# Ledger of designs, part 4: VH-VL binders against Acid phosphatase 1 (APS1)

Target 1, 240 residues: Acid phosphatase 1 (APS1), of Solanum lycopersicum (Tomato) (Lycopersicon esculentum) (p27061)
Amino acid sequence: TENLNSHVFPRPLIIEYPEKQLRDELKCTTWRFVVETNNLSPWKTIPEECADYVKEYMVGPGYKMEIDRVSDEAGEYAKSVDLGDDGRDVWIFDVDETLLSNLPYYSDHRYGLEVFDDVEFDKWVENGTAPALGSSLKLYQEVLKLGFKVFLLTGRSERHRSVTVENLMNAGFHDWHKLILRGSDDHGKTATTYKSERRNAMVEEGFRIVGNSGDQWSDLLGSSMSYRSFKLPNPMYYIL

## First folded at step 4 (VH-VL)

Design e21 (from ea with heavy chain S105Y; framework fv_lerdelimumab)
Fold by ESMFold2-Fast, scan of step 4:
Structure e21 (fold): chain C 240 residues (1-240), chain A 126 residues (1-126), chain B 109 residues (1-109)
Amino acid sequence: as target 1 above (240 residues)
Amino acid sequence: EVQLVESGGGVVQPGRSLRLSCAASGFTFSSYGMHWVRQAPGKGLEWVAVISYDGSKKYYADSVKGRFTISRDNSKNTLYLQMDSLRAEDTAVYYCAKDTYYYGYGRYGYYGMDVWGQGTLVTVSS
Amino acid sequence: SSELTQDPAVSVALGQTVRITCQGDSLRDYYASWYQQKPGQAPVLVIYGKNNRPSGIPDRFSGSSSGNTASLTITGAQAEDEADYYCNSRDSSGNHLVVFGGGTKLTVL
């Protein structure tokens, strides 16, 4: 039992809450919850009133604790799975804000307050210096040791394949089975459609998508979904 | 190397139709959105239309919507503009241009038109 | 659809710095690109995104933006920079529309 006070939570036919006890400081926490549960319509930038909140969350302990928790839960799930002997059990990882952090880029672009600039982001990507997310690197190594095939499925363009491989390897990621980037035929597709099509192809080839890690719901939803999905937080941006 | 060449311009009477073509070479045509931009004699640049890399999405300036149709043939590396119900105010040099727009990273991007053709003149006159 | 406003003309002395400005509500959401056009020629992209130069564009060309305003700066103007300059951006309506400014004629004295 939660030990709830009945005065705070009355029992009418329609539940009502005491408005005097609502806190204005919870608005941005509430916004982030709604973002992370896929309850907002598509959006281009964070609310201006939440800019400081998002920055503090991303560079502070909140983000670190939550990605640690997601990775730990994913690791426990991975250990609980009985893998087939055929080598066809797959874990999919998104790259940006899942394995590699673009925080150095976003620190110069107000952590989601600026409209996305693909030209500026391409310059950052081409440097090949994005650092690893430590909790994801640990999970990555754990699923490999357990016998999963790892597929990397990214919204990055095929033109950036070489620098993405270099960045991933320098960041400590090795031994993936396949790295899938957007080809020319994928330009113009939403991430949900593009990633669904690639997962469909994996299933058609006979792979079982046991786990899938990503920071956007578009990494996880659509067709040919994994048996379990693990969503890392990302309040800085939204991808269709 | 990278080149766009427009053709199909000429003198046409009001109310008639004309079809412009733009031949692309030196880049992967099927990977990029394409634009039509026009310029009336002595006037500024006016954006006309854009077509997505795969031809599935098309957008038009209000001044031409319902009269002009943009299309492409990726197997021939060619962009088209079908111009119906032509008016005197459609008189202009028509340029085709390659955009930098793509939906990579799952996000919108448009930051310019980096390759332009030399233009083809359309004169709507009686 | 949003409009982009430019001053119709500006002049600069040889070797001096000139700033050409573009103003419009869409610039709050999207960066401007800048095009140079000489008489009888097709436009040439000189700046795109916040401050990117295509290959072959001299480093004296730079871009900047703040709020609803974008600027093209030519540091140490040369005679060959005399041309019409157009700003260009996306319409913020969400319809993937594109808009050009009215153009600025630069005269190098």
Scores: ipSAE 0.024, ipTM 0.526, lowest interface PAE 5.0, mean pLDDT 87

Design e22 (from ea with heavy chain S105W; framework fv_lerdelimumab)
Fold by ESMFold2-Fast, scan of step 4:
Structure e22 (fold): chain C 240 residues (1-240), chain A 126 residues (1-126), chain B 109 residues (1-109)
Amino acid sequence: as target 1 above (240 residues)
Amino acid sequence: EVQLVESGGGVVQPGRSLRLSCAASGFTFSSYGMHWVRQAPGKGLEWVAVISYDGSKKYYADSVKGRFTISRDNSKNTLYLQMDSLRAEDTAVYYCAKDTYYYGWGRYGYYGMDVWGQGTLVTVSS
Amino acid sequence: SSELTQDPAVSVALGQTVRITCQGDSLRDYYASWYQQKPGQAPVLVIYGKNNRPSGIPDRFSGSSSGNTASLTITGAQAEDEADYYCNSRDSSGNHLVVFGGGTKLTVL
């Protein structure tokens, strides 16, 4: 991999890297980096060789430290913003793996190694027992205190509205301006399309989307993007 | 490496109080919910109480609600159980245990206890 | 006593497979965890979240769940597996309460 087809293209002066034997130790670390930077094509499951890595990351200090860091950086940004006097500055939060953790569900499904089963996941959602991510709860309280309007924008179905409200409130979240779930007209849309359309509606109503927190790039990209986006890590799954 | 060490057990008369402690080491104590579980001589396990990672949420078994108080000091990596109005039926070995869920436990996120202390015996003589 | 029902005793011959069951309404909605306890010792978590093994637990231990029933299977039972086994889950009336089964004493013949 360090010696290319130089007879076709002259080899330029390039930097030399460490020995090939160290490559295997970094496979899963580099895979996660590529996933989190949106440089990988859409995928359905984590690599089998990285199953232990992903589990250790999700239940260990790595995940905790990174969500703490994202929360801290978002909080610093929020404090630096000069809010308008009209009460129309908005912070958007995704729900799953952003405010609520589905780690109890994924612990029984090998932390992303199993193909996603929407029927089984819906049963878990219906239990209404997903715990709060503490870093995000702290950020949530901070942006409310600063005067932001909070919109919760989730890919969950309207049929789960009641249990989602109960779960969020019992997890410590309250005083959001609006909770937006997928209606029947949104069924079959990609998350990127659905969330873009809902953000477009917010802008049309006169809101300014100052911040947006989510664990998927589909929470953050598309039309009517926030002034600043904050991406939480999630190596367990990918949503288009 | 990872361990929980209980202390404070002993013999007490009915109606009195006793405070149990559980010292944690080898893991990030402040990131996990903690449980108290008891076992009467010759009987099975009975769950007693749980406290969230930050101490904000506390839940109790009906048999101890209003008499026992669970608390924690994250700066000292220590879990406590204050036991008031003790009865003969409270006689048991008391274990502290770590919840399996990382980042604590509130009303949700319980699926097991992966680290247990050795237990401390509480005898309420009647 | 608890809302989870276990048989009080079961026997298995050395090297054979044994299945310990736990039954209760809450198991339809919540996964069971399983604990091994030897006389005078603290419980040891052997299975959690339906069929996950903690580090250090032998491959011979496995879990399964169907309807209101959860099961712990020990394939190729060893002498050191002789112990009391407890199932554990949430109660059916609340999301925050935790209950244990009555325990099953396993005798390895």
Scores: ipSAE 0.007, ipTM 0.415, lowest interface PAE 15.3, mean pLDDT 85

Design e23 (from ea with heavy chain S105E; framework fv_lerdelimumab)
Fold by ESMFold2-Fast, scan of step 4:
Structure e23 (fold): chain C 240 residues (1-240), chain A 126 residues (1-126), chain B 109 residues (1-109)
Amino acid sequence: as target 1 above (240 residues)
Amino acid sequence: EVQLVESGGGVVQPGRSLRLSCAASGFTFSSYGMHWVRQAPGKGLEWVAVISYDGSKKYYADSVKGRFTISRDNSKNTLYLQMDSLRAEDTAVYYCAKDTYYYGEGRYGYYGMDVWGQGTLVTVSS
Amino acid sequence: SSELTQDPAVSVALGQTVRITCQGDSLRDYYASWYQQKPGQAPVLVIYGKNNRPSGIPDRFSGSSSGNTASLTITGAQAEDEADYYCNSRDSSGNHLVVFGGGTKLTVL
């Protein structure tokens, strides 16, 4: 029923923002920031009205400046860590959109506006020509020099192991302790579940997960999380 | 209750057209790819076509390419197969089947078909 | 396009183990799924993604894969397991095609 004893004001007291004039100008900037920051539950393609924005962001200084910043922050953290003498301190890196860029593929597929095509993506992966993200390569080299064990943890299938190794090495990545891909028992699992289970196994083996770098929240959240997580931006797609 | 129900089968003459429907219930239809699979009397399973969760991607077996059209209406939870220029060799029970791959769970690969309809018989005869 | 090859028939004694095989070049790159079909019924998925069982499928069903060969193993076969079994995978042509094996009729003696 109606309640009349609370009609002291014409409506609830809320903060008023003069946002109408700037709303359309900020729509896509706001969309990108909010979905990246808050792990908003799953979306299949970028908003069509933001297609030009996402393209400009991915090929422009915005993306580069943000991945540079994330890598710099991760590097500072890595340098601050006192490593044990047992060689059990680990840094985990995701592969796609973290160490290797699939931007050449996405440039031919509208930067997230097209529904994901696994066959076309597999053909791209089999070329073994994904370039390194320069800021991530720098971070990778620094954590190795600092004495971290590096684990590469990817949602790529075991069937792509050989080409993934070749691509990583050609892109300048070497000397990882282990490269972990999805095996037969991992089919149908969300990335969050799969990566959590692999991190659980690392902890059970006695490793300390000191840092973890990835472009998806599913790379970073779940069980056996790292002491510090570093999320790279990726507005082109969402992985659960 | 997760269920797929086919309809629209029947006897049709060579060269004619027939449209099959598949009504889905008990799952989020718009989140899954859908397949058509057929089985000729006394023969094995033959894959016919697949459509992506949003209808943007469609693929066909060579035996039906150019004659059959797969489509879906996510607002009605219904899958369709438009069959044109029918031949005697198209005689089969036609099943609709749900892809196991949930788009939100990941982006890689075809893993199989976990839910199947009961099938609808199409007989192409003079 | 590649084909998946299965033996047309196999027999197993009640309570014994049987292995049904599927061969094809696509199996080097893609895992097989396996379907059980009883007369007059729709196929039922029993294994997908090499060795994953859908909810409700008994533990006696397992899958394996090596090179161009995928196998379905039934440990301790029951009378109710008598059926046709089909392997299924992606075609290696890269055209998003899906292909079934010719089927194996399992008889439980």
Scores: ipSAE 0.016, ipTM 0.531, lowest interface PAE 5.4, mean pLDDT 87

Design e25 (from ea with heavy chain G106Y; framework fv_lerdelimumab)
Fold by ESMFold2-Fast, scan of step 4:
Structure e25 (fold): chain C 240 residues (1-240), chain A 126 residues (1-126), chain B 109 residues (1-109)
Amino acid sequence: as target 1 above (240 residues)
Amino acid sequence: EVQLVESGGGVVQPGRSLRLSCAASGFTFSSYGMHWVRQAPGKGLEWVAVISYDGSKKYYADSVKGRFTISRDNSKNTLYLQMDSLRAEDTAVYYCAKDTYYYGSYRYGYYGMDVWGQGTLVTVSS
Amino acid sequence: SSELTQDPAVSVALGQTVRITCQGDSLRDYYASWYQQKPGQAPVLVIYGKNNRPSGIPDRFSGSSSGNTASLTITGAQAEDEADYYCNSRDSSGNHLVVFGGGTKLTVL
C-alpha cells in the first residue's frame, strides 16, 4: 500500500543493520560459504568478481586446510565404527575433485569461470595424469585397513573406464571393490538421481553404506544416503 | 514446425570460396550445438564441423580443417559454413543438423542429431 | 573414410526381423546413433544414445550395443523401412569428434 497514514504499522517493519563496507575478499568468502552450504542451487559459473578469489583459494592454504579437515574427521569416524563380520560395510568415494584433482585442467580454464567443455576435459582425462589429493589418499588407505569395502562412484562415462583405472592406480589407489561409471541409460540423469540409483542397488544387494566422500551435494544427497557423509569443498563448479 | 533450411549451394570452380547458410525455426536455436554433415553423390555421410550453442567452441573434420569456418548468428537463428580453397572432393550435398544435446556444457554428438535440413548441393568443377 | 564398419547390404522378408550391425573401436567408448535415409531425402534419426527412440519413430526399431559392436534391430519389417541405414558415434581418439559408418542398404523383399 502507498498510504501509510491510513494504518499504523508496528516498528520495525524491516530489520535494519548498520551499513557495512564489504571488501571484495569478504564478498567472495560469503559467496563461497553460501554455495558450499547449498544455499544457492543450482549455479552455472563462479561470479566474475570472484575469479581471483577462487583461484587463490584453490591453489592456496584454504583448500588444503579444508580437505585435510574433512578427511581427518572422516578418518576418526571410520575408526569409531564397529564393522560387521560379513564384509558388507562400505565407504563410497567420488573420483573427480575427491580422489583425483583436475586442478591442472582448471588452471588452464579459469578455475570455474568457463562453462564446462567436454571435448577439452575428455582430452585431459585421456592423459590419465590427474594427481591424487593427498588427504583423500590417506583416508582411502585408512578405511581399507579398517576393513571397509570401497566403492568408487563417478559421473565419468563407461567410455573412460580404462583410463580412469590407470589414473587411479598410478595415483596410488588400489584394492577397490567396484568402480561404477555412467552407463548408456544414465547419461540423461542428474548426478543426484544417477548416484541415488546406484546407492539403492548397493543397499538392495545387502551392503551398508557407512561413509560417503564427495565434493558435490549430488554425491551425497538423495536416496540410500550413507550413515555419515563427508563433503569436500569445490567452488569451481556445480553438478545437479 | 521445427525446421532447418539450407541455402547457398551451387557450382563453383576449384580454389574458389562459397558460403552456406542454414535458417532455423521452431526451436530455441541459441540452446543447441549445430553441425554440418555432407554426402558426396552416391556415397555415405561424412561429418564436417560443429559449433557450440554460444559460438565459442568450434571443431572440424581433418579433411576441412584450415579451409572451412563454421559460425552462427543467434540473433538471426542462422548457421553458416564458409568454405575456402574448394576441391573436387568437396562436391557433396551439405546438411545442417541440430545436436540432440542441449546447452549446459560443451558436449557434441553424444546422442546424435535429431533435426536435419533438406541439404544444399555444392558442386566443385571446372 | 569411415572408421565404423557396416555391411554394405542386407535383405529381410516383409514382417520378419532384421539386425543391422556397426563395428568399430569408437563403440567401446561411445554410444551409437542410427539414421534412416531414403533416396533423395535427408537422414532421419531413428535411434540415439544406444537404445533411445525419438518421438514419432515406430517401436519396431530398437538398438543394442556390446563391446565394439552396435546393432539396429527392426522387428516386423515393413515395406517403408527399405532405406540406407547409417550408424554414428563420437570418435574415441577425439580427432574427428563424430564418425559415420559406411551405410547399409536394406532391401525388404
Scores: ipSAE 0.000, ipTM 0.509, lowest interface PAE 12.1, mean pLDDT 87

Design e26 (from ea with heavy chain G106D; framework fv_lerdelimumab)
Fold by ESMFold2-Fast, scan of step 4:
Structure e26 (fold): chain C 240 residues (1-240), chain A 126 residues (1-126), chain B 109 residues (1-109)
Amino acid sequence: as target 1 above (240 residues)
Amino acid sequence: EVQLVESGGGVVQPGRSLRLSCAASGFTFSSYGMHWVRQAPGKGLEWVAVISYDGSKKYYADSVKGRFTISRDNSKNTLYLQMDSLRAEDTAVYYCAKDTYYYGSDRYGYYGMDVWGQGTLVTVSS
Amino acid sequence: SSELTQDPAVSVALGQTVRITCQGDSLRDYYASWYQQKPGQAPVLVIYGKNNRPSGIPDRFSGSSSGNTASLTITGAQAEDEADYYCNSRDSSGNHLVVFGGGTKLTVL
C-alpha cells in the first residue's frame, strides 16, 4: 500500500554523555549509591569486585564523614521541633549499625563479602562488646536532653535481650523508654513488616514518632513512618 | 505450584554409590537453603545434610560425614545428594526439603522446613 | 544420639486438648518446629519459629517454649490429627546442624 505521508522526525530528545566519562573505577561508587537509595533488588553479599571498595569505605573517612553528617542533620532537626507537653514525642533508634557497630565482627568476615553466618554472629552478639558509633551516641544524648522519649527497635531476638541491654549500657546508652526485640510471632516476618507493626502499636498508644534513625530502609519504610527519617549508610549487608 | 520432586532412588549393594536429585519448581530456588532428611522403614526422621542458598556452605550429620556430598545447581533448580560407600543402615526414604526463611528477610538462621518432596526409596541390600 | 527427647506415644479423647513435649538443651537457644506425618505421606510443617503456623494449618495447633522444653498443643483434637509428630531444632554445637526428636505417636480416641 502507498503511503504519501512519510514525515521523518528527529529521534526523541535523549540526553547523551561522552563515553570517556563511563569509568570502571566508578562502578563500586555507583553501586553503593544505588544501594543507599533503595534502587537495587535484595542481595545476599556485596559484589566481589567491590570488596576492597567496601572495606576502604567502612574503615576509612568516607563512612565516618557520612554518619557524622546524618547525625548532625538529625540533631538540627531535633532542635527545631516544638515538643508537646505530654511526653509523647518519640525518637526511634535501630541498634545494629545504628547505635552499636558490628565492625569488629565484619572485619573478620570480609565486610559483607561472606554469606551471613548467624551462628558466628550470635557468638559475637553474646560477647556484648560491640562499640558505640560516636556520632550516634552524641545524637542519642542530644535527643534525650531535648525531651524526646527514646524507643530502641531492633531485629535482634528476645533471647538476646539481657546481653543487648548490657552492651548498650557499656557503650554509653541509657534512659531509653522501651527496648523492643523480635518475639516468637515476629520470626518469619520481613524487617519492614515487623518494624511497621511495632510503630503502628506506638501510634495506637498515642505516641508521635518525630524521628527515626536506622541503617536499613526496612528500619524506615512501611506504615506509621516518622515525621522525619535519617538513614545511616551501610553497604555491607541488606535486610528486607 | 510450589513443589519438590526427588528421583534416583533404587536398590544398591553395600559399598557402592548412588546419586539422588531433587527438582524444585514454583519458588526462587536460589534464595533458599535446602535439606536432605531420611526415614528408615518404620523409624523416625533423621536429618542428613543442608546446603546454603548459593552452595558455599554445607553441613552433614555425623552418620554420613565423609561419605555423602550435598550439592546444588541453581541454573537448573536442582539439589543433589551423592551417596558413597553405602551401608545397610542407609536404607531409607530420602526427602528433600526447603528452608522456611528467605535469607535477607530474617537474618537469625534456620527455623524449619516448609516444603517437602514425596521422597525416594533407597534400599541397600545384597 | 539425638539431643531432642519426645515421649513415644500419647493419647487424647476427641475434642480434648493434648500437649506434646520436646526436651533438649538446644531449645534454650533455638526455637522448635513441629511436623505432622501420616502413614505413607511426607511430613507436613505445622509450627515453625516457636508459634508460627504455615498457611492452611488449623488454628487449633499452637507452639510454646520454656527453658529447655518446647510444646505443641492441639486444642480440641480431631480424628484427622491422629499422626506422628516430630519436633525439630538446631544443634547447640554451633555448626548449623539440625536434629529431630524421636517422634510422638498421637492416638485420637
Scores: ipSAE 0.016, ipTM 0.505, lowest interface PAE 5.7, mean pLDDT 87

Design e27 (from ea with heavy chain G106E; framework fv_lerdelimumab)
Fold by ESMFold2-Fast, scan of step 4:
Structure e27 (fold): chain C 240 residues (1-240), chain A 126 residues (1-126), chain B 109 residues (1-109)
Amino acid sequence: as target 1 above (240 residues)
Amino acid sequence: EVQLVESGGGVVQPGRSLRLSCAASGFTFSSYGMHWVRQAPGKGLEWVAVISYDGSKKYYADSVKGRFTISRDNSKNTLYLQMDSLRAEDTAVYYCAKDTYYYGSERYGYYGMDVWGQGTLVTVSS
Amino acid sequence: SSELTQDPAVSVALGQTVRITCQGDSLRDYYASWYQQKPGQAPVLVIYGKNNRPSGIPDRFSGSSSGNTASLTITGAQAEDEADYYCNSRDSSGNHLVVFGGGTKLTVL
C-alpha cells in the first residue's frame, strides 16, 4: 500500500475490536476495574468465575500494594493542605475495610462469593478482634500529626459502639474527635444517604471536610463531599 | 424464658378504637425493635408497624398509617398498638414480635422476628 | 401486589427434599427470614439471615439466596413439617416497610 490517504485516518471512525481476540484471563481484572469505578449496577455476590481471582487478590500482594498506594497518595495530599488555625479541618475515615480488616471473617465465607449474613457478621464484630490495615493506620497517624480532626463514620450500629471502640483502640487507633455509628434515626437509609446526612451535619457545625477515606463509593459520594476522596479497593462486597 | 403476651383484643364496632398491649419478659426489652403483625381469618401474615428500641422511630403499613399508633414503655417492658377508626378489614389476630436486632443497620437492613406472642383476636363488626 | 412473591402451594413426598421460593427486588439487598405456621398457632421463625436456625429448629431446614430469590429447603421432609411457610424481608422502597410473602402451603404426601 503506497496510497497514504487511505492510512491518514483509519476506518471506521468508531473504534472496533474483533471479539475472538478478547482474552478470557482479563475477565475478572476487568470486572474488578468496573466495580472500583462504580460502573456496575448494585450486586450481592462476586461472579462465581472470579472467586479464585478475588481470593488471590485479597490475600496476595495486589490488595496490599493498592491500599498502600491509596494511603500514600492521601498522605501526600494531606501534607499539601494549608490547615486553618481554627481546628476545623476534618479527615473522615470509614471503619470496615478502611481502618479495620474483616478478612478473617471473609476467609471463612469465600471472600464475597457467599451472600452477606448479617447475623454471622454481627457475631464476628462482637469478638472485637478485627486487625488494623497497616497503611490506613499510618495515614491515620499522619493526618493526626498534621493537625486534622478525625471523624470515624461507620455503618455499624450504635449497639456495637463499645466493642468497636475497644477493637479500634486495640488495633492502634486513638484520639478521634467523634465516632459516628448508625442510630435508630438511620433505620432503612442507604449508606450513601446516611453518610451524606452525617457529613451535612459536620458542615453545618462549621467543619471543613478536607479528606475522606473509604472502601465503598457510598462512603464518598452524595452531599457534602470532601475536597478530596480516597477510595480503597474492595472487590468482596458492595454497599448502596 | 423469653416470652411475649398480647392482651386487649375483643369485639369492637366500626369507627371505634381499641388498644392492644404486649408484655415482654426474659430479654432486655429496651435493646430491641418491636413489631405488630396481623393475620385476617384464613389469610396470610400482614406486617402492621414497627417501633425502634428507644421509641424515637415508628413506621406503619400504608393500610394503617394515620389510624394506628405504635408505642412502648421500656420501664414496664410493654409494647402498645392504639387502633383508631377501625374498619371491618382490620379484623385479624394481632401478634407482637421481637426484632432480631435493633435499628440502624448499614448493609443489613434486615427485619427478622425471633420471638412471637400467641396473638390476640380483634373482631370489627356491628 | 405484595413485594414478595411465593407460590401458594407445594407438595413433597415423605423423606424427600422440597424447596420453597420467594422472589422480590428487596432480596437483592436484604435476606429473607422464614416462618412456619401450623393451624391455630403463632408463626415460628425457622431461618433468619442466610441460613441461621433458632434454637430448637431441626437441621433439615436451610436457607439460600441468589439475586432476587430466597429459598427455604427442607431436606428429608417429615409429616410435622406440613404447614404454611412465609418469607419476610424489608421492601425496596426505602420507606422502612417490612413485607411478608403471600405464603406457601406445604403438603407432605
Scores: ipSAE 0.017, ipTM 0.466, lowest interface PAE 6.4, mean pLDDT 86

Design e28 (from ea with heavy chain Y108W; framework fv_lerdelimumab)
Fold by ESMFold2-Fast, scan of step 4:
Structure e28 (fold): chain C 240 residues (1-240), chain A 126 residues (1-126), chain B 109 residues (1-109)
Amino acid sequence: as target 1 above (240 residues)
Amino acid sequence: EVQLVESGGGVVQPGRSLRLSCAASGFTFSSYGMHWVRQAPGKGLEWVAVISYDGSKKYYADSVKGRFTISRDNSKNTLYLQMDSLRAEDTAVYYCAKDTYYYGSGRWGYYGMDVWGQGTLVTVSS
Amino acid sequence: SSELTQDPAVSVALGQTVRITCQGDSLRDYYASWYQQKPGQAPVLVIYGKNNRPSGIPDRFSGSSSGNTASLTITGAQAEDEADYYCNSRDSSGNHLVVFGGGTKLTVL
């Protein structure tokens, strides 16, 4: 019960940190934190000074350990859910950087330093050779075994439906209930708006969206959100 | 190689009709949406109409609804704009334009008009 | 609202960076595209989607979007960049209606 005034506090009430030299790698770890927490405005490419950091993260243990952790947490949640008797409990998976890895493409395009080239990326997609993310494949198989209906919701065009199906099957994914791609009416929509509208349609059909896995906040946010969302890391690019 | 060529422009009296054509070459016409965009002399761009790749969906700017009709003939690689009940304010250069992709081609939705014709002048004289 | 608002004019010194902005409620839900038009010529698409450049468009052109605002940035402006620039997007109230901004005249000093 003492009086609090400027005489009691002769210095500013500020936490003082030791001075340290902040290297580009520490700056880049900080940058990755702010993009993964959705605190940064929409961005075009990774910072040039972080090119080596992003490459090392994506091909090294950092990325692998973090996607493993997210998938493990999702699996534990899935096991904890009591499914309804009507077969209407759904798990949604995004495709790119969630089930399929485009790292072979990005390794030839500087891991996010280059401005996205839709023509070159479409050529890569048309090869149908994107490998599976192993932790996501394990989660996928677990939710199917538990009795969830799996919907695949991707920003890929309907033009790429057949090659996407072939790629998914070759990567080990089977038995999804529906694969949803962008139609002509979705042209020009942000990913958040497009995916929200498709989730709205699922809810209107009577499905319960119990889980949703994606690498972008636009996969997870908006309307008709899942009961639980699981975000995989992706420092290479941002989608609105 | 990829090109759009407009034709059919000219001088017309108010209340009359005019039909514009746009001949497409160098791409698979039936795979892309097509737009009409106009520009009055010394003014900005104004979108007029769009037609889907298969002709099943058509949309119009409020200023032309009920007066203009967009259509296409995929067998002839040709886009049309039928303009009825013309007004002085319809005076403009009319451009034919190709959509970038009818269906978005990747992770992001794409919206744009990547190929434009040279335009055809329509003058509605009172 | 369905309108896209642009400032009517902007200037930039040769070699400097300029940002042209487009504002409208539809930009919260739809990407903008950008067109360059020189006197007596048809428009040329310079950016579409969020930040895609057609073949032949120089790297100095880039796009960005935040909330209800889209921007075209020209890094290291050249004399030949002097032109009218139009933004373009879809109308939020109508899934397929298209709207152009009023245009911005860029003068390269």
Scores: ipSAE 0.013, ipTM 0.515, lowest interface PAE 7.5, mean pLDDT 86

